# Ledger of designs, part 52: VHH binders against q96fz2

Target 1, 269 residues: q96fz2
Amino acid sequence: CGRTSCHLPRDVLTRACAYQDRRGQQRLPEWRDPDKYCPSYNKSPQSNSPVLLSRLHFEKDADSSERIIAPMRWGLVPSWFKESDPSKLQFNTTNCRSDTVMEKRSFKVPLGKGRRCVVLADGFYEWQRCQGTNQRQPYFIYFPQIKTEKSGSIGAADSPENWEKVWDNWRLLTMAGIFDCWEPPEGGDVLYSYTIITVDSCKGLSDIHHRMPAILDGEEAVSKWLDFGEVSTQEALKLIHPTENITFHAVSSVVNNSRNNTPECLAPV
Below, E stands for the ipSAE of ESMFold2; O stands for the ipSAE of OpenDDE; V2 stands for 0.75 times the mean of E and O plus 0.25 times the DockQ between their complexes.

## First folded at step 3 (VHH)

Design ea1 (framework vhh_etentamig_d1; at its last look DockQ between E and O 0.01; V2 from the best seeds 0.00; counts 0 for: pae E 19.0 > 2, placed apart)
Fold by ESMFold2, look of step 3:
Structure ea1 (fold): chain B 269 residues (1-269), chain A 124 residues (1-124)
Amino acid sequence: as target 1 above (269 residues)
Amino acid sequence: EVQLLESGGGLVQPGGSLRLSCAASGFTFSSYAMSWVRQAPGKGPEWVSGISGSGGKTYYADSVKGRFTISRDNSKNTLYLQMNSLRAEDTAVYYCAKDQGEYSYGYSDYFDYRGQGTLVTVSS
């Protein structure tokens, strides 16, 4: 997984992340660095995307079931990285294979510190190889969506606000991630960065690509992955597996160029 | 209130050994995981090792695994770090840190219950 869409306005994204804490109180995640959120239909490694993480990472004695949402750099920069420029990292940290996560220092160390996050997206893209050609067919892959209820009045149904209704109720893809915190040697703000854990693809996706992100399907999975105060690394890793609860459609090659940021990137072809 | 006092640092040659101690007070020591975090000159903090409240589970950064051993004595409210086969890159101020609960979690950048630290210098 090397391309995602995360295009929703911040307020819509925040509402899509409504949750209940362990006491049953309905909450929205609190933003860190909201000005760094860069929505796009076409996110690639080294860009920022919003992730969820436990409030306990930022506030001593906080309820570990409470959530923060923050933009983080895609492509984990290990805390031990010594160069001044993260782009000089020679190891690819865009993804982390689930079967070797406890063998790789870049991922094992932050995971052992409870640095688990949930990476948010509208969905992700994968390219299928076509027989007899070098061409690849891109697909947009996402959670199945419940049909959006249309307004009952003719005028209200055709208004611009009703045309946004599909995305108002979009179920965001929730992928398991690991993050780390890097202090630049020349000073400046701490860099938060993440990797997406991958697993073997489910049967429904196997004809498109052999790997998929580890998807956390439902609030129980999301809560357990985030809550490093109550859920051990050993128990959290049991959440990492393929899911068949996924759907997709073919899209045009517009998405191939990561600089294209238009709805055409994810439109059915 | 919560106090942590590190000791046992000093000058040691490469390949040498050193044992750090951390005396804890102001909280129920055995109920909390403890960690060692180090900060080399000009670098950010690096989590080194952690131990569960009971002492039954230990955790190590890859950079120290096989060379360092964390332990605790809950009857004396004391955390230890045995450092063997020391290298120049182990030179740092070492801090102990109180975790939130019984298991060691992600603390190198978030601890606020550390003491003054103890300096370990590894040089020939």
Scores: ipSAE 0.000, ipTM 0.109, lowest interface PAE 19.0, mean pLDDT 83
Fold by OpenDDE, look of step 3:
Structure ea1 (fold): chain B 269 residues (1-269), chain A 124 residues (1-124)
Amino acid sequence: as target 1 above (269 residues)
Amino acid sequence: EVQLLESGGGLVQPGGSLRLSCAASGFTFSSYAMSWVRQAPGKGPEWVSGISGSGGKTYYADSVKGRFTISRDNSKNTLYLQMNSLRAEDTAVYYCAKDQGEYSYGYSDYFDYRGQGTLVTVSS
């Protein structure tokens, strides 16, 4: 996974992340650093995207089932990194393979510390190789959405009113991630960054791409992944597998340019 | 500090025209989409129009399409709304609003900042 969409306004995004804590109380996640949230139809590595994480990471003795939402840098910067510039990392940390997560220090160490997060997106993009050509067809991949009487295809939202209705009720994609905290050697703000765990693609997606994000489907899976206080690493890793509960449609080549940030990026062609 | 100051409101007859202005300060104006939102007496806020940061894309509610024109001058940090063929139902306080990104999404309730508004009254 090298491209996502996360374009919802902050308040809409927050509402979409409504949850129940372990006591059954309905809650909204609290924001950390809300000003760092930059909505975009076209999110690339090194950009900031919102993730969910347990409140226990920030507050001692907090209920670990409570959730915080925070923009983090895509591309995990390990805490042990000693260079002053994260861009000097010599290895790619955009994704973490599920089968080697425990073999790589950059992922194993933060995971062992319970630094699990849920990466939020409208969906993610993948490119299918076209047979016989060097051309690649992009696809937008996301959770199936509930068909509202008026909501035809995502593409039918030609009016602002229809657009609002579609996206106000959008089920966000929830991807399993690992995050770490890096303190710059020269001082400054702590950098929070994340990697997306990847697995082999499900059957439905296999023709498009051989790998997919580990998707946490449903509140239970999301809760267990986040709750590092009650759920062990070993138990949490059982949640990491392919899912067939996804849909996709072909999109235009507009998304190929990471500078393009318009609704056309995820619109069906 | 972000400041948005609307002007140009007033009393106009049905079928008349009015031009609203919004002076913006406290942020990089050209980096953000801007919107007009209006609120009529006794009604909730209604999104009216939006314009991308660059001004290259414009958006309109169905209720004002063909009658209103949104524009901006990034060199002056100013947003405009040209309102033609005004109707009684256009009577409202009009607010200038800063969007959260480069493009307007057409939401009526989700703005980072909003001005104090300017009253537009359409009456015979």
Scores: ipSAE 0.066, ipTM 0.559, lowest interface PAE 3.7, mean pLDDT 91
ESMFold2 (binder alone), look of step 3: mean pLDDT 81; pTM 0.834

Design ea2 (framework vhh_etentamig_d1; at its last look DockQ between E and O 0.01; V2 from the best seeds 0.00; counts 0 for: pae E 14.3 > 2, placed apart)
Fold by OpenDDE, look of step 3:
Structure ea2 (fold): chain B 269 residues (1-269), chain A 124 residues (1-124)
Amino acid sequence: as target 1 above (269 residues)
Amino acid sequence: EVQLLESGGGLVQPGGSLRLSCAASGFTFSSYAMSWVRQAPGKGPEWVSGISGSGGSTYYADSVKGRFTISRDNSKNTLYLQMNSLRAEDTAVYYCAKDRGDYSYGYSDYFDYRGQGTLVTVSS
């Protein structure tokens, strides 16, 4: 996964992340660093995207089932990194392969510390390899959405007003991630950054691409992944597998340019 | 050092079959997706087929779907391409290619290594 969409306004995004804690109480995640949230139809590595993580990471003795929402840098910067510039990392940390997660120090160590997060997105983009051409067809991939009389569908949006309504009840894609905390050698703010765990593609997506994000489908999966206080690493890793519960449509080449940030990026062609 | 060595090419009649092999070394073979690409005389390279590191996912160019089958044996560090119902237009040098990473996005090169290739000639 090298491109996502996360364009919802902060308040809408927050409401979309409503959850029940272990006591059954309805909650909204509390924001950390809300000013770092930058909505975009076209999110690339090194940009900030909102993730969910357990409150226990920030507050001692907190209920580990409570959730915090925070923008983090896409591309995990290991805590042990000694250079002053994260861009000087010599290896790619945009994704973590599920089959080698325990073999790579950069991912194993933070995972062992319980630094699991859920990366939020409207969906992600993937490019299908085309025969005989150097061109690839991009697709927007997301959870199936429930069509309501009020919300319509992405393809049915014929006005800006209708477009906004489509997203009022949008089910966000929830991807399994690992995050780490990096302290710059020269001082400054602690950098929170994440990697997206990837798996072999499901059968439905295999014609588009051979790999896909590890998608946590449902509140139980999300809760278990986040709750590092009660759920062991071994149990959490059982949640990492391909899912068939995904849909997609072809989009225009507009998304190819990471500078393009318009609804056209994810609109069906 | 990464090494990819293709074999199994040769002359075959239309409708015939060949099985290509690629011996890989110098990297953790099972950790990377692999692909076959081909280049016909006077033409540019063409992607043919790919397979995930685990072998769980396979994908094909439209031109070879239903005729070619990609597989791998991770215990032997070997990639395979079974080619059936060969056509004259399948004539090319076939290369084994190593994927660069977990995921490809945009239009960037997604291979970081390629073998020397093996020639497949389909002719009556």
Scores: ipSAE 0.000, ipTM 0.252, lowest interface PAE 11.8, mean pLDDT 88
Fold by ESMFold2, look of step 3:
Structure ea2 (fold): chain B 269 residues (1-269), chain A 124 residues (1-124)
Amino acid sequence: as target 1 above (269 residues)
Amino acid sequence: EVQLLESGGGLVQPGGSLRLSCAASGFTFSSYAMSWVRQAPGKGPEWVSGISGSGGSTYYADSVKGRFTISRDNSKNTLYLQMNSLRAEDTAVYYCAKDRGDYSYGYSDYFDYRGQGTLVTVSS
């Protein structure tokens, strides 16, 4: 997983993240650095995307079930990184394989600190290798959405006005991530950055690609992954597995160039 | 300060059962997730099982799933591990561990093993 869509306006995104805390109170996540949120249909590594994390990371004795939403850099920058420019990192931290997460210092260390996050997206893109060896077919992959049955027709969501209504109630993809905090050697603001944990693909996606992001399906999984105050590292890692509760459709090659930020990137073909 | 006192270990034949206890003090027990960790002779620590602070969620290593049951009694500040269908490979010193829970930065986010543990020996 190296490309996502996260295009919703901030207020719509925030409402999509409504949750219930440990005390049963309905809440919206509290934003940190909301001005760093850059919505796009075509997010790539090194860009910022919103993630959820526990409020306990920021406030001593806070309720660890309460959630913060914050933009973070995609591509984890380890706290021990020495150079002044994080783009100079000598290894790829866009993803973290679940089967080696406890073997890699860049991921094991922040995971041991409880630095678990939920990476938010509309969905993600993957490219299917075709028999013609240079050609790749992109797909947009996402949670199944609320479906309506229409007598004698399909595709009410295919019109411009119905397209906007689909997004008003869109179920965001919730991927398991690890984050870290890096202090630039010259000083300045702490950089928050994340990696997405990957697993073997489910049967439904195996014809597209052999890996998929670790998806947290449902509020219990999201709550347990975020709540490092109540859920140990070892307990949390049991949440990391493939899911079959996923759907997809083919998209045009417009998405191939990461500078293309239009609805065409995720439109069905 | 923080104290974790394991008990209930002993010698048992394969297929037998034991129930381990861990008495906790020096912290608000119900606020922290707890785990059992074991260390076999000559090996490093191996995580066995975990339980949320409320007791509502439990987790197990694949090697013990279906045979071991973790539980807690927050009114008694006590963690338990019911071990059934014991095998020779379960022979180890068993420790209970507190998850620190309040970490935002720093590397010292390790499980806190303050007790001597309790020895479980499974042999014919």
Scores: ipSAE 0.000, ipTM 0.123, lowest interface PAE 14.3, mean pLDDT 84
ESMFold2 (binder alone), look of step 3: mean pLDDT 81; pTM 0.830

Design ea3 (framework vhh_etentamig_d1; at its last look DockQ between E and O 0.01; V2 from the best seeds 0.00; counts 0 for: pae E 16.4 > 2, placed apart)
Fold by OpenDDE, look of step 3:
Structure ea3 (fold): chain B 269 residues (1-269), chain A 124 residues (1-124)
Amino acid sequence: as target 1 above (269 residues)
Amino acid sequence: EVQLLESGGGLVQPGGSLRLSCAASGFTFSSYAMSWVRQAPGKGPEWVSGISGSGGYTYYADSVKGRFTISRDNSKNTLYLQMNSLRAEDTAVYYCAKDTGEYSYGYTDYFDYRGQGTLVTVSS
């Protein structure tokens, strides 16, 4: 996964992340560093994206079922990294393969510390290899959305008003991630950064691409992944597998340019 | 530990040919796409060519299309780049790069490892 969309306004995004704590109380996640949230139809590595994580990471003795939402840098910077510039990392940390997560120190160590997060997105992009051509067809991949009589399909949004209605009730894609905290050697703010865990693609996506993000489907999966206080690493890793509960449509080549940030990026062609 | 070792670089005249090799170790070679990227002096890295794990699919940058051929021998854990009709603008350090599994055409960000590189100089 090298591109995502996360364009919802902050308030809409927050409401979309409503959850129940272990006591059954309805809650909204509290924001950390909300000013770092930059909505975009075209998110690339090194950009900031919102993730969910347990409150216990920030507050001692907190209820580990409570959630915080925070923008983090895409591309995990290990805590042990000693250079002043994260861009000097000699290996790519945009994704973590599920089969090697325990073999790579950069991912194993933070995972062992319970640094699990849920990466939020409208969906992700992937490019299908075209036989006989050097051209790739991009696809937008996301959770199936419930068609309400009032909410037209993404393709039926003929008006700005209809477009807003579609996104107001949008089910966000929830991807399993690992994050780490890096303190710059020269001082400054602690950098929170994440990697997306990837798995072999489900059968439905296999013709598009052979890999996909590990998607956490449903509140239980999301809760278990986040709750590192109650759920062990071994149990959490059982949640990492391909899912067939996704849909996709072809989009224009507009998304190929990471500088393009318009609704056209995810619009059906 | 993943290791990538490039070889075959050197000095060649315009119009000449070179064949680069990359010896891979530390991972299941056939399971990953591989790419060549190059970096010319004073320029950023440029994606050159890619090949799928099985070798069934090959991709080329427009700048090298028709002149370069990427191939692999999975039995030898080796990646190749045949470079024909070399030009002065092809002068660069050439790197072998391992795909993370999220291969994207023209993107350099989908590689988790690269070698030390081999220098190709095209000069009269």
Scores: ipSAE 0.006, ipTM 0.275, lowest interface PAE 11.2, mean pLDDT 89
Fold by ESMFold2, look of step 3:
Structure ea3 (fold): chain B 269 residues (1-269), chain A 124 residues (1-124)
Amino acid sequence: as target 1 above (269 residues)
Amino acid sequence: EVQLLESGGGLVQPGGSLRLSCAASGFTFSSYAMSWVRQAPGKGPEWVSGISGSGGYTYYADSVKGRFTISRDNSKNTLYLQMNSLRAEDTAVYYCAKDTGEYSYGYTDYFDYRGQGTLVTVSS
């Protein structure tokens, strides 16, 4: 997974993240650095995207079931990295394979500190190889959405009212991630950055690509992944598996160019 | 300041039982996972058992499963380890540790704090 859509305005995104804490109280996540949120239909590595994480990462003795939402850099920069420029990292940290997560220092160390996050998106893109050519067919992949007679289709966003019918109640894709905190050696703000954990693709996606993000399907899975105060690493890793509860459709090659940030990127073809 | 005080160690014969206690202060005990770690003479530390902040989840090293039981009383800020069917290889100094929530088998270097320990000696 190397491209996502996360285009909702901040207030719509925040409402989509409503949750219950361990006491059963309805809450919205509290933002950190909201001015770094850059909505786009076409997010790529090194861009900022919102993630959920436990409040306990920020406040001594906080309720670990309470959630913070914060934009973080896609492409984990390990806390031990010694160069001044993250682009000098000699390995790709956009994704983290679940089968080697406990063997790679870049992921094992932050995981051992409880640095688990949930990466938010409308859905993700994946490119299928076309037989006999070097061209690839992009697909937009997302949770099945509740359909009512009042809901519209993704391609019907012709006006604010049509957009609202599709996106106001959109179920965000929730992917398991690991984050780390890197202090630049020359000073400046601490850099928060994340990787997306990957697994073998489910049967439904195997014709598109052999890997998929580890999707956390439902509030119980999301809560357990985030709550490092109550859920150990070993228990949390049991949540990391493929899911068949996804859907997809083919999209235009407009999405291929990461500079294209329009609804056409995810519209069905 | 965080303080952890272990007690309940002693000399016991193989097959015997001991109950260890750890009195915690200087932090909100119920908000943090806790662990027991042991260190035999001349060996490195070994994670033994862990428990979540609420007490809802417990974890054990394979070497102690079925013999040891971890528990906590959040109203008394106290962590416990009930040790049954003790063996000579259980001889060690046992430490109470404030944990980041990671109960990975074999990981002892991710604890924020540990106490001064209580000695358990198992011999005939």
Scores: ipSAE 0.000, ipTM 0.188, lowest interface PAE 16.4, mean pLDDT 84
ESMFold2 (binder alone), look of step 3: mean pLDDT 82; pTM 0.855

Design ea4 (framework vhh_ozoralizumab_d1; at its last look DockQ between E and O 0.08; V2 from the best seeds 0.00; counts 0 for: pae E 9.9 > 2, unsure alone 64.0 < 65, placed apart)
Fold by ESMFold2, look of step 3:
Structure ea4 (fold): chain B 269 residues (1-269), chain A 124 residues (1-124)
Amino acid sequence: as target 1 above (269 residues)
Amino acid sequence: EVQLVESGGGLVQPGGSLRLSCAASGFTFSSYAMYWVRQAPGKGLEWVSEISGSGGKTYYPDSVKGRFTISRDNAKNTLYLQMNSLRPEDTAVYYCAKDQGEYSYGYEDYFDYRGQGTLVTVSS
């Protein structure tokens, strides 16, 4: 996973993240650094995207089932990194393979600290490799939705409120992530950054790509992944597996250039 | 400086076998997924197999599944491809490729770091 869409306005995104805490009380996640949220149809590594994490990361003795939402940098910068510039990191941390997560210090260390997060997106993009060409077909991949986009035109609804209802009730893709906190050696603000865990692709996606993000399908999975106060690393890792509850459609090559931030990026072709 | 050196190619008859090797240097080999990719005459690059950094997971497209086996020896910084039941369609230059991370970027060409290639010809 190297490209996502996360374009919803902050208020719409926040409502889509409504959840129940351990006591069954309906809540919305509390924002940290909301001004760093940069919505776009075309998010790439090094950009900020919103993630969910437990309140216990910020408040001593907090209820670990309560959620914070915060923008974090995509591309985990390990807490032990000694250079002054994160671009000098000599290995790619955009993704973390589930089969080696406990073998890589960059991921094992923060995971051992309970630094689990849920990465939010409208969906993600993947490029299908075609035999005999250098050309690749991009697809937009997302949870099945109650209301389907009409051929390339969510905005083609007859009334203005129809397009808002589609995105107002959009089921966000919820991907398992790991984050870390890096303190620059020369001082400055702590950098929060994340990686997306990957797994073998499900059968439905195997023709597109052999790997997929680890998707947390449903409130129980999301709650257990986030709750490092009550759910051990060992138990949390059981949540990491492929899912068949996914759909996709082909999109135009507009999305190939990460500077293109328009609805055309995810429009069906 | 990343260096990848493929070897083991040659001429083989249909139904035959070959074993390719790739010597890697200039990076922490065990930290990266590795690939075999191939280029048939007049065609673009085609993914042939992937192996995780630890060697615990392997992946194949349907065109080679069951016939090819990727493996690695992290102590020797060496990647291998065992090719069995070779067909004329397998004729190509085979490259060892280093991924730019644990998971391939979707759009980005993750084959930027590949060797010189080794020619495999399957012909009667």
Scores: ipSAE 0.010, ipTM 0.331, lowest interface PAE 9.9, mean pLDDT 84
Fold by OpenDDE, look of step 3:
Structure ea4 (fold): chain B 269 residues (1-269), chain A 124 residues (1-124)
Amino acid sequence: as target 1 above (269 residues)
Amino acid sequence: EVQLVESGGGLVQPGGSLRLSCAASGFTFSSYAMYWVRQAPGKGLEWVSEISGSGGKTYYPDSVKGRFTISRDNAKNTLYLQMNSLRPEDTAVYYCAKDQGEYSYGYEDYFDYRGQGTLVTVSS
């Protein structure tokens, strides 16, 4: 996964992340660094995207079932990295392969520390290569949405009002991630950054791309992945597998340019 | 540990030719698609070429198509880039890169690893 959409306003995004704690109480995640949230239809690596993580990462003795939402840099910067510029990394940390997660120090170490997060998105983009050409067809891939009488299809959003209705009850894609904390050698703020775990694609997506993000489908999967206090690494990794509970549609080439940030990026063609 | 070591860069005149090599180690070379990418001064990373694990499929952007040829020797764990008809705009640091999967995707964000790079300067 090299491109996502996360364009919802902060308040809408927060409501979409409503959850029940271990006591069964309805809660909204608390924001950390909300000013770093930049909505976009076209999120690329090195940009900031919102992730969910356990409150226990920030507060000692916190309920590990409570969730924080925080924008983090896409592309994990390992805590041991000694250069002042993360771009000097000689390996790509945009994704972490599930089959080699325990072989790579950059992912194994933070995972062992319980640094699990859920990466939020409207959906992600993948490009299908056309046989015999260098042309690629982009697809937007997302959870199936429940058609409510009030929520038109993404394609029916002919008006701003209809567009807002479509997204008001949008089920966000929840992807399994690993994050790390990096302290710049020259001082400054601690950088929180994440990688998205990838798996072999499900049968439905196999013609588009051979890999897909590890999607955590449902509140239980999300809760278990986040709860590093109660759920071991070994148990958490059992949640990492392909899912068929995904849909997709073809989109225009507008998304090819990472500078394009318009609804056209994810609109069906 | 995955290692990629590029070589063969240098100064060449416009219209000249150069052959780059990349020595790979630390993984089953033939199981992965390999790429050449380049970064010109002040510009982003640009995809230059890709080759499937078996070497049976090759891909090029229009900017280098007909001029560059990617190849590999799986017995030697080596990737090559033959560059002909070089232009000043081809001036860049060239990197060898490894795909995450067995299939070529050709998207720079899906590279697992890249080497230190080798500088190619095309100037009169």
Scores: ipSAE 0.020, ipTM 0.379, lowest interface PAE 6.6, mean pLDDT 88
ESMFold2 (binder alone), look of step 3: mean pLDDT 78; pTM 0.789

